# VHH binders against tRNA pseudouridine synthase Pus10 (pus10), part 35

Target 1, 373 residues: tRNA pseudouridine synthase Pus10 (pus10), of Korarchaeum cryptofilum (b1l7a7)
Amino acid sequence: MGKPVDDLLNSLMNLLDSETPSGGGCHLCDGLLSRELGKMLRKALSELEGVELSSVKSGVSLPAILIEREDRIRANHNPPKMRSLKVTLTRLLDVAISSLTGLKVSQEPDAILIFDFERGDVKLELAPVFIFGRYRKLQRGISQSRRKCPECGGRGCEACGWKGKIPQGSVEGIVGEVMREFFSAEDYVLHGAGREDVDARMLGEGRPFVMELLSPKRRSADLREVESEINRRAAGLIEVKNLEFSRREKIRILKERSPNVKKLYRALVEVEGGVEEGELELLKGLEGAVIRQRTPKRVLWRRADITRLKRVYEVNFRRIDDKKFELFVLCDGGLYVKELISGDDGRTSPSVTEILGKKSFCSELDVLEVMVE
Short names: E, the ipSAE of ESMFold2; O, the ipSAE of OpenDDE; V2, 0.75 times the mean of E and O plus 0.25 times the DockQ between their complexes.

## First folded at step 15 (VHH)

Design d01 (from t01 with T53K E110F; framework vhh_7ocj_1; at its last look DockQ between E and O 0.10; V2 from the best seeds 0.00; counts 0 for: pae E 13.6 > 2, placed apart)
Fold by OpenDDE, look of step 15:
Structure d01 (fold): chain B 373 residues (1-373), chain A 123 residues (1-123)
Amino acid sequence: as target 1 above (373 residues)
Amino acid sequence: QVQLVESGGGLVQAGGSLRLSCAASGFTFSDYGMGWYRQAPGKQRELVAAISKGGYTRYGDFVKGRFTISRGNAKNTVYLQMNSLSVEDTAVYYCAKQWYTVDSGSYRYFDYWGQGTQVTVSS
């Protein structure tokens, strides 16, 4: 619906010439722009085909020699109306693309067209789409994030479709694969508000997350359908809800708030030698306690070895049998509850093990709720 | 016997406010968390707000800062202050007593419910 490309090109060249100090042609580019601009515009249009966009922005990369020439002219002659060639060209390209495609020009565009005049090539970079939601992990044995491909160790290989990661068995994969299809994305990244262990369930209202869809060719979808499809495919392993379009900023917010929230945990605790009903009353001593917790041994390979102070706010318990009881703990985010129970060989104190004077183990852990003060 | 008696519901115009109260009896109030749920016609019951025995709170996603749950242990009462009400908030609101249980992969935060109080928000 726009002006023919050729007419537009002529107009652009005229405008470009008018903005150059020499008035008689671009001495800076020696005709390079004139020769390449048409080809590059056509390529740009071709790159946009089949891609859903509402907005676009041009980026310009100029050969170093042109930049040097411009700098030299500026340094030696300082012409009063000399605008940056890059800036001028970018503006002209924005206008051209908008006119030809009907796309809006935005500083936060859905896509950037990179015009590389050194190579005579145009690249399209698509902005990611962000989807916010909550997930529940209803079954144990599901990781939050995709695992590295065991065949290539993350390098990418045929076995993993050159992604370096395995989607199966992860919340990220279960959710991301569906979203990837809906949005025709190249890849995805799940950003969760905190983490849970692979063997822990995430219940209650679920864990907030943002899915980042990389290089999506589609940017709109019925998120109700997406949600439904995810839940259907998940087949009871996980559940997502309250999907909504979001922004990158939401990731920051989720990450910043996560450590400051209180979490309610349910743990099934096994006690060596058994536990009597009256002994559980001793666990009331954990209520209100400040826990000194050195980085658990099991996570030392990925976490700094430091001692953290975390508070337990509320404790509830229910004896199940002679060897087991259920423990409910409201505590600071980031407290390792498994180690709160086991003591982690003294690295966590006080602990259930320490209080009972018996070795205790967490056989099941669930994240139940996120509480705010 | 556990008893939960809700009050404070009624008809209110959009943008208005209501304060719900729940008088609790039959258990040691201070030892339990309390909560409010709501159920609109044709919809599932959903959590509105919860407050632990220690006063820590959580809210449903739709609340968005409009509602505040509080508790008065001296009066064995839990409150729900609802501001900026909209038509979508029309529902029966239920007071609930906390009980921790996990069954077949599901978690129940509350085990006892009141009879409910009707909240109707008109446009």
Scores: ipSAE 0.372, ipTM 0.744, lowest interface PAE 1.6, mean pLDDT 88
Fold by ESMFold2, look of step 15:
Structure d01 (fold): chain B 373 residues (1-373), chain A 123 residues (1-123)
Amino acid sequence: as target 1 above (373 residues)
Amino acid sequence: QVQLVESGGGLVQAGGSLRLSCAASGFTFSDYGMGWYRQAPGKQRELVAAISKGGYTRYGDFVKGRFTISRGNAKNTVYLQMNSLSVEDTAVYYCAKQWYTVDSGSYRYFDYWGQGTQVTVSS
């Protein structure tokens, strides 16, 4: 069995060096391997040029006619231990590519070379690169995710590279464009541990995220240089820090943990009819309270309409003038603080509006800290 | 009312050590995080170190392991041990109190500050 593998490997090397097709003795494949292997191996090596990899795996796609021929042979039981053509080819191609390139074979590879014998083509699929970090939003009006392209309204056009999205005005775009350049990636997706409203700031130690870089031709970079360039190009709109290489599993962890962390907010509250210093002491009634909050009306378009129970742990306040005060709230993740203030027409109770007996609303919101405990 | 009184500043040779203290009164000290900030002439105030009520610590990047913040809850005092001082450490050092009681390790959201103590490192 080692000798047939070696013979096939030698034949593959000869096909790379010759334009004369080798006659194949493979009755199952009707000569397909001999006619196509040299061409496809040269395509594979071409696809690997300019791509930084440590590991690889081969994939094989066969025409249905070959699979049917194999099935007939198995049904007849004459060769009871016949190995799959697909499995055999995959193993041989893995050995060939590793021998020709020095790349390791891995079940979690940096890239998969797909040898499509039905089309006579080879495709390179690159594993994503994942980068963990923390972002702060230092200005309001910045979304987490990329905005729709204004020229095409999200449909895709020449101006947006047919993606339908633009990088300007979002954490994903500002960070992702720099990372895309460093890793020579085609695109990116930001996975955040929760999100804040577009008009809120995200301060403190920053919100954890993982950037998924798609089809990256480079897999290494000095993340300190990446961080510095992001912060330079962000020009004070956002800040990132604590960049480190990560894995896909971190995304799942971030999404599962984000509803369970405590958050510290600052809100600028405006009170209809004005507010006196002594009235603010009534807000101590929120400390330790369980807030019954039905999904706010303003987010029903994207959130299930359910009632959530969320705790407020601590409250502080500072009167600013006759109509405004600052409210500081430490609470469970997932509590909508704007509606804690407004009451959302009774959909959130208790609320600042309910306690003060005066219509109140949040005009500015900051996430001061995302806490662990 | 809240009072924070820094002490232990002074003149020290480069490479030397200094220990700052901050005596706190007017609040339940053990319920709050504390911090040290510094400000050199012409510079913005910057975090040196913070310690939560539960003992979580955070340091400014420039500290590079040279400084240690600690607290003595029985004495209502927060400390800053500063070793391997350099001329760049010359500044007024301020003690600060966090406004909230939940343990976070955060270096932000201080609502009271001391008058400061001068630290001068000579070459």
Scores: ipSAE 0.000, ipTM 0.293, lowest interface PAE 13.6, mean pLDDT 83
ESMFold2 (binder alone), look of step 15: mean pLDDT 83; pTM 0.854

Design d02 (framework vhh_nb_b201; at its last look DockQ between E and O 0.80; V2 from the best seeds 0.00; counts 0 for: pae E 4.8 > 2, grease 25.1 > 24.2)
Fold by ESMFold2, look of step 15:
Parts: structure tokens; C-alpha cells; sequence
Structure d02 (fold): chain B 373 residues (1-373), chain A 123 residues (1-123)
């Protein structure tokens, strides 16, 4: 590798001199480019070792003194068609890297090699990999996002590998750790189409998400194998399906649609004083109703105390026994169904408690559909 | 007692259209949601579309913009209009009645299925 780099270096320096104004030798750089470029090219090749890429792009950062010297030459000579040193170097480095590695140059590359001529360093920035899928939560007590490390409260410590977060107990962590391994990534971020409460299940066809894999050294994998391994390690806590490669735009689409989706919920409702089948017919009064819901007391620590208007579209119910029934609610996203049932001490109206005239509460909540249009 | 009978399948050229029908009996049709699922050879049955009792619809990502589910409560019939058909849409299509049962460890959307109708899309 040393000889091809040296040969290319000589060719590159000759080409650089011919494409920029100079007054003999390297006036613009005082020899800096010649001295550092070979070392930086070898560093770039080292950074690419063990990394799966199809394409690359170069970036260049120049010290201020070179920028100032270029500005002086431009001002003093006013030459037509003078291209900047940065642009010229970038083009030449793109050619050099492509020649040395066989990688294609792309404006949407798998990686960017940043040649920092002020620091004499080369950094490799890997584009993220995005995986779309759907997740189900089959058990309660699983958060969507990773939890803070209990030992350090999020600061970072030996127990959490200084990340401040733990992978256990979350969809993001369970799915992300497997994907991190398959793609040799440094970290991950789950972007979901909304979120369900920790103590709720997410069932049905699952909630859409995109996993963003950060600094991945691999970019290809058999997604059927990834899916199988996730589901095996999840041990029945969660399930993923329909994994496919995606792009950053999908995240924006999920976030824009999330506030406008309808949700179908199943709730197990317990009624103080018991409930008869005939009384349940009163719950049809919720169909088409606009629910005035003040921020529930249980989430005031993290949500502004405002009144939201949310619509219930359809209800269905099935009596279980003298004290319990199942309630199925198709409603706007963002409606807090637990409080639709309890009334939240009058902060939600109408409510199941209000309609039945009996204190009612939600003992189990499931999300059955996330209806992305 | 619940009976679901699919019809309207057949052979069609890629880019063509078909309309599937499902006649339902043995339950109060207007009180329940309905759905369509499909199963290609060697694959698991997969979700295609649902329609609630009030007409609210949901589609699989692979069929959005091409397929339309609808219902006629007077005829106890649910339909699937399939446009811009592709060879990968080749499957047996099943009509399903919406119901929910809470099982230990899982929850199910549908409790009854039809016998299916074959859709074959040639290229």
C-alpha cells in the first residue's frame, strides 16, 4: 500500500499545483500539504479497515492561515475561474480514495472521510442505517425507550458502561442490542409512531418504528435472520416483524403522522358495585363524543396541564362477570383511556364512571391497532 | 354458525384489477369489523386490510393506495377492490370477522375465517 500511496501523492501534488495559482513551489501551503497528505491518506485507509462500504465522500477542513492566503491571492491577482483550494483538494481526495479503495464517490455516501488539515487528522463518519419494522409488546412493564441506569441516574457509571442507559426492559434496548450486533454499530435510537404506556401491551399488527443504527461498520444483513434473533432473545416479551431497510425520511413521516392517528384500545374495566348487561348499553353514549380531558394527574410531572379535546369514534363492550367488562374504544391518538374510564376525579368528561354512575377503573390496557392512514 | 364465503378471485395480468367479495351470515354483520388476510405459498398468513363497523379502515403497508376495503351492511358483504396488481399479490385471500379474545401472552384480532379465494397475478 505504501508505494501506490506515494505514487498517487506525487501525482496529486502535481495536479494540485496545476489547478491552483502558485508562484513556484507551494506558496499557499508552505509545504504543509506535501508533508501531511501522505500520512493522512494512510490514516484514511486505516480508518476504512473492517468497514463495509459501497460509497464514500471526502470533506476538507483547512487552517485559517491557508484560507487567508488564498483570499490574498484572489484579491491581488483577480484571476478568472479561480477555484478554491478546498474545492480542489476535495475533488482530488475523492479521486485518490476511490482509486486506492475501489469505492464509488457519492453525494449521499455510506461514509465521509474528513481530512482536517489544521489538526493533521482524518476522521471517518459513517452514515446511519435505518430499519423499519413493527413491534408488539406482549407483556406489561416494558417501556419503549431505554431506561436510565438505576445506579447513576443517567450520568454514566461503570455498571452501565458510562452510557447512562440500560438496554433491559425496553423495546429500544431489546431490539437495538441485536441490531447493533448485526450491523456492528456503536449505538441506536428507536423512532416510533407514537408510544404506549409502560403497563400497556401493544398487540395486533404492531406499532411502526424505525431503528436508527449509529456508526454502523456493516450495512447489509439478512433481515429475516435479524428478526428471528430479536424474537428469540425477546423471549416472548416483545415481537418484531416486517423488518425492511429504510431511510431518514421515514422517521419524519412517522413523526408527522403520529398525532393524527386513531387508536383501537381494549381495556379491562372493573366497576365498584357491579355492572349488569343493560347498564353497559349506556356506554354507547360515548360513540362520537368529544372528550374534554385535562392532563391526567398521573402524567402532570411530564406534561403541561391543559385541556385537550379528543374524539371517541366507536365503542364495543363485553361483560365478563358481575364486576368486570371489556371495553373496546376507537379514538383519537393522545386520548388517555385510563382516565376516560376513571374520570380522573372530574378532569375527564364524559367518562365511563360518569355514564355508569359507578366508580370504574382500568385494570388492564392493550393497544390493538395504531391506524396510520 | 358464523359463515364467511369469499368470491371474485381469479387469474389477472399484472397491472390489472379484481374485486373480492365476502358474504357473511350467522352473526349481526353491522355490529362487527371485518378484514382481509392473504397467504402465499410457503408463507404465513398476512394482514391486508380491515374495516370497522363504522367504516374506519386500515391497510397493510404493501397495499396502501392500491387496495380499498369497503362494506355493505344491507347485503352483509365486505369487499376488497384490488388495483394495480403485482405478481407478489398472488395468494389465497381470506375474509375474517373481527373479534377480540385475551389469551395468556397474546391477543387476537379475528375469531372466524373463510375458506379463501385464489388470486393469481401473472407477469
Amino acid sequence: as target 1 above (373 residues)
Amino acid sequence: QVQLQESGGGLVQAGGSLRLSCAASGFTFSSYGMGWYRQAPGKEREFVATISKGGYTRYADSVKGRFTISRDNAKNTVYLQMNSLKPEDTAVYYCAKQWYTVDSGSYRYFDYWGQGTQVTVSS
Scores: ipSAE 0.288, ipTM 0.704, lowest interface PAE 4.8, mean pLDDT 85
Fold by OpenDDE, look of step 15:
Order: C-alpha cells, then sequence, then structure tokens
Structure d02 (fold): chain B 373 residues (1-373), chain A 123 residues (1-123)
C-alpha cells in the first residue's frame, strides 16, 4: 500500500498551500481544511473497507462561505494563480486515495467518495453493476416487475423489508434476488425490452433485459454460476440465459428499440358459437392489415386513452376443435393481441371477433419471438 | 416429403466468410419461415438465425452483425451469409423448416431439419 496517512496528509497540506496565492497557508478556509482533511481521509478509507472496487473518484462539497470568499477574492484581486479550491482539493484527494488504496482514479468510477466539508463527513456512492441477459417465462402468473407490497402499497413496511415491493411472483424478483446476493447489492431494477402480461408466457429465445444492481459491494462474479443458481431457484417458473456484464447504455438501446421490435405471438382463441375449418381462412385478411387500437379498457387505469396504429405482418392458424383454434400473429410491438382477438367492444379494429362475426376471446397468450436484429 | 439439403460448409480461416445454402422441397416454401441452427461438438444445438415467410429476421446474440439470413422463394432456398467467422463458430450447421409447437412450457419453432453441413473455422 501507499504512504502512511499522516505523511500523506502533510504532503497534501503542503501541496494545498502551494496552490494558494497567498503563500502563507490557506487563508480562504481559515484552517478548516487542515483540521478536517485528515479525519475525512480516514473516514473515506473506512468507507472503502469490504467493498470491491477497481476505480474511485472524489467529490467535494464546500461550505458556501468558502465559495463566497473565493468569489470575492477573485472578483477583487483576480490573482493569476488562483485555482478553484474545489478543483484543487478534488485533485489532491484523488491522489491521496489512489496512493493509499491502489485504486485507479477514473471519470467513470466504480465509486464516488463525497467529501462534505460543511458537515465534516464522507459518503461512499457505489456505481451500479449492469447485467444483460435474456429471460424466459415458462409459467403463467408471473409478472415481469416486482409488485407493490400489498401491506403498505409501496410505501415500505416491515412485511416487505421496507422496499415497498415484493420479489415473489415476478421475473424481476426471481432474478434480482439471486443477483443481489452474488453482488451484495442493496437493491435491483430489471429493465426489460418490452413487457408481457402476467398471464402470458415469454418463450423462444427469451426477452432481453438488463438488471441494474444498486450499490453493489461486489462487482465481479461468475455469471455462469449466477445463471445456474437463478435457474435452479426458479424451479421451472422462469429461466435466464446468456448473462453478460453490460453498461447503462444498453438500457437505453433496449428501450429505444423496443417499440419498433416485431413480436410473434401464439394465442389460444375460443369462439362463441364455434368455428369451422374454412371459416378461419377469413383471418388471412389480418395479414398486412393496419390495426386501429384504442387503449384497451383493461389498461386504462395506467395508460393514456389514445388510438394507436399497429401492423399485423403475418398470420397463421390451426383449428383445434369446434370452439377453439390457435392463432399465430407477427405484429408490431405494442399491439395488444388479446384485444386484437376480442375487439374490445369495437376499440380495436379490425379484430378476430369482427372478421368472424362471432365473439372471440384469447384464453392463452404466449410471446414466442422478439424479432430483434 | 419435406427435404432440406444444406451446402456451402467447409474450412475457413478466422476472419473469413462462408455462405451456406439450404435447398428445400416437399412443401410450399414461401408459406413457411426458415432457420439455421448449429451444433458444436459436445454442445447442444443452438439457434443461429430465422427468417419468416415475409422476410423478417432474428439472430442469436452471438452472431448479430456478422451473419445474415436471407431467402429466395423462387429457388426454394434459404441462405446464411457468415462473415467475420471465429473459431467458436465451428459447428455443424442445420437448416430448419418452421412449424409452431407449444407444449409443456416449451416452444418449438421448427419441425424439420436437414442433415447439416460442417463449418470449421481455424485460428
Amino acid sequence: as target 1 above (373 residues)
Amino acid sequence: QVQLQESGGGLVQAGGSLRLSCAASGFTFSSYGMGWYRQAPGKEREFVATISKGGYTRYADSVKGRFTISRDNAKNTVYLQMNSLKPEDTAVYYCAKQWYTVDSGSYRYFDYWGQGTQVTVSS
């Protein structure tokens, strides 16, 4: 490791003094920095204990009075060698921390040490870890995101460990809890490339996602082991694959591309009054059709009431029996396929119900493919 | 009877390119999606790429940006252009015909397979 703290402190103070135009110590801070710097540096080192990092950056918060003094000096005297106290101090702290810990100083650090000289305290903020992968939802009744705690409604309570959410019964929870353990994170957020209904399976190659791990004390893990553990614990409810370390930018990419992604759906359709083999041929009319879809009634509580235009690109079907058939639809992302089938009382047109002239509804829905290039 | 015949495989150096072809017969080619899978020694068969009857494509993450699937309905042929090949791309490549099957929580996109063509990428 580097120099003893006291030696380094002395060196830093000397350097700080040399950076001040007055040549006689830091008159600007009236000794505040000299008094607090050692203590804060030790605190900073303490905060880093037990945390896996490769890089660090210092942030400095100065009392307002010092900033005002600096501004006054600059305004009145404009000394040529007067550098920003904040900038100078930040640099010195970076050097000190690096020397003491061996950590690299980076503009994109694994952690930021915030030196608050007003409060005389140091806080450590850990950058999140991002994991990219794909998930399959193999069972119905699993939500993508964690649900609000039924006890507190999201406020946080003892029942939910003050998270406001419950992990059980969600892809986010199933995956996130395991990752949280591996990375010793405080919390997690799943960012999915689109959404599926709770009662819909996500099959095929799975839905791309990025898991954001918040305040992780560990930043490395064997993702093969993580994947294996997730899949083991999931016990057939869901599965993940192709886990890899990623970056925040990947979230942006996934979200931006999501609306333009075509999706392949499988729907089990039930028809009141029955359906004949030849009757299904009418559904070929959906192929290539532009669907006018007003926000489905079932989601009006959380979505704006607007009409969207979505395209159906391909349609296939297979009659199962007198009352049921299987429908395969390749369509724009964001098309509500259940309403494509039911018509949602005319809010979606054309629809299977409209085309067949019989009330039809989706009893099962599956996302089979997400067509992402 | 559905028949799929792959061709175009061979030995290539890393960074090189190959173009695989799959000649299809025994069904209305234009009515079905097609796809490519590959199987390396000791590994499970894995998805590579698919193209729908309408020409919409999907790729495995491992081959995105390097491989291109296309089809010629007039020739009843599906192609896989493989660029920037890597040793890890070494496998038997299989052509597959689309068919939708969902059972027991599993999904199968394809129902018929070719015999495969060997692709070997040397370092």
Scores: ipSAE 0.250, ipTM 0.683, lowest interface PAE 2.5, mean pLDDT 88
ESMFold2 (binder alone), look of step 15: mean pLDDT 85; pTM 0.864

Design e01 (from z06 with T50W; framework vhh_nb_b201; at its last look DockQ between E and O 0.84; V2 from the best seeds 0.00; counts 0 for: pae E 2.6 > 2, grease 25 > 24.2)
Fold by ESMFold2, look of step 15:
Structure e01 (fold): chain B 373 residues (1-373), chain A 121 residues (1-121)
Amino acid sequence: as target 1 above (373 residues)
Amino acid sequence: QVQLQESGGGLVQAGGSLRLSCAASGFTFSEYAMGWYRQAPGKEREFVAWISKGGYTYYADSVKGRFTISRDNAKNTVYLQMNSLKPEDTAVYYCARTWLYGSKPEYFDYWGQGTQVTVSS
């Protein structure tokens, strides 16, 4: 099979020579292209072994000396419609790879083969695979994103496989590790439609997310099997459903719509000094209210200190005992319900604390529904 | 004596429409959220849609854009308008109530008897 590559190389070199300004051997490149091209084509074929692809595109990186030589030629001659060496070589490599592999050439390819003529090497860059789904968190204490590796603080070390993060204890890690196996991916990133606190449950129909699988060697899988395996390995902790192949655009849609969705919460509220049945009726004053909420102190480390206006649409409540009640809230996305309850030292108004005239705090929080449109 | 009675089920050609009704009695209807669920033979009940006491709605992904839940507090009735029906929509459809909200069945304390919807190919 070495013969088919050599035959193609000869044809490509002839075509390349005919399309360069010199019209003969590649004087612009000082013979670099003829010396490296066959070797690099064989390397490219090697890089594609074991990788599932439908389409490909070539990329070219040239040494600075060749770019400078081409620039001098253009400055001296100012020729009309002269193709650059990079463009010409890219076109020829696309044809060569397609001919040798049967892969289609695409402007949105499954992979890009980068031909680095300075190093004489070829690198394969794989497009991500995106999987949309919904997750539930059935227990508290599970973060959405992976936690930093405790040994290296996120820098990467042997204990974390040089990723700087560990998969344990997060939705991203638990779900992502299974998906990584099915798609033979290097890594993953979970993109959620919002997030819930680590100590909150995420219930109902689940929170929408897109998993971005990085450098995947497989691009197809039976998503019913993926879902089943995730739910088996995460039993009692996390459930996923409605897995489907998606695109990067879904991530942008989820992020853009997150502030506009409505959410349903259940909170267990504890009231300093106790609460009477009749006092809870005062909480009806939250229905339809616009909440002025300055960024909670709890999240200032990661969010700008601004004031947001968020609406509460409906409330329901039920007294549990003399100090506790359940609060159910239908509200705008982005409202911090813990602070709606506590008041956050006046940074959130109105609040449950303000309305009851008694210090109140949220001891348990459940997200009952994320109502995306 | 809470009662929920579904009606409007039947046999429908794929692509067709049906409107389900659920007549409620024995409680103050306007103070409760209502939901629709369905159960195909041999499968678990699944969430279809719900509507809050104030009229805010939410739908399962599988029916969004095709089904519409609504309520008429004067008639103590909740409706499910089902358009563009598919064979996969074949199930017994149940009406349910809660004064709490969310799609989880454990928040619903009364269920109707169900009405059969069959969508033919």
Scores: ipSAE 0.509, ipTM 0.835, lowest interface PAE 2.6, mean pLDDT 87
Fold by OpenDDE, look of step 15:
Structure e01 (fold): chain B 373 residues (1-373), chain A 121 residues (1-121)
Amino acid sequence: as target 1 above (373 residues)
Amino acid sequence: QVQLQESGGGLVQAGGSLRLSCAASGFTFSEYAMGWYRQAPGKEREFVAWISKGGYTYYADSVKGRFTISRDNAKNTVYLQMNSLKPEDTAVYYCARTWLYGSKPEYFDYWGQGTQVTVSS
């Protein structure tokens, strides 16, 4: 049975007084803490209502004048056993909140209660929930990330619900909107192990991703149900699988590994002037080749203009007709396969276009596998 | 005629090891990727691992770190070394050929008859 707030407050004040060097009350705060602490605790409790948490931590913001006073005392008197008022108060608040709510105090809490004694206010900051999984993009024309709102350009407006982004037509949106509902989150961010073009499918076992759910009021859900609901709503556009609760560190791991991950691509290649069966054998020259690839023209608006070295490990091909063939490429992550084919006006070399001596372009691109170790 | 024949299956205790072999014939083995699938009773067939013609490997998350796929082109054989076996690994294991690399069944054009692997608790 949690102690009534008033009883707890009295206990806390007594403890606070006992820890102050002057023994005669908190001369440092001139009664500010005593006057505000009860109100702030009640506010804190109200902020926790309706929020699913297992753990909490207090943060304390003190008025500058108190900090200055404390510093002055330390500088002039250096009293023994003088603990930081902030630290002491934080500890007391942690105990109080834990006692009142039953929540565990943790250094990695589900939420932080920020007690602002300057303003006399309490804010609740909820830690994000992370969900790991894999997605398949089964249809072309779906972006990985949400697009900027065309009306506001990302500033936020009524049309986009003040998010600045449009969820429709994106993997992030399709997945995130469902998860947002399940977890009563304010927003979400998809962190993918690499990216694919809007017009490319993501097939195979799918692309690993972590969804970050921001300010979730709920922290538990049956991820099987979440998965099912996502897949149902996606209506064949995308699929998610193997959803599991994760941590922020997983994002780091995914991102760090991404450049070194091999990827398998399928490309439909069209050749101007046509292609003969025997000509395709020339493409074997790409096997084991190091590709020098300057940033593709099409992405210069968002990426630095640099030359990257990427390796092609294996190539297979199948002629379809006089003008088309399928190209399968196992290569380093980050290689722009479309430009591997077109040559991008010489910015990518070697290229299919260069090797064949004919202009070639990728009409379809699929990511078959992301080989994440 | 393309033929794939699995062997090496059997009964093993949890934590034990098995090595599966798949002997291939009827095609140029070195030009194809090979893969392993498994099917437990009442479950769908699931991907285990594939190895490219050049020896690059890809594994299902469930077997990463425990299973190793390899190949010997001189013997036209693909192997699956299974370590740290668990009861959930109990299934019929199938060898499959693929020209198109991938983890999905549709990427494979020929399958073996399968070999039973049983892991006891």
Scores: ipSAE 0.415, ipTM 0.772, lowest interface PAE 1.4, mean pLDDT 89
ESMFold2 (binder alone), look of step 15: mean pLDDT 86; pTM 0.882

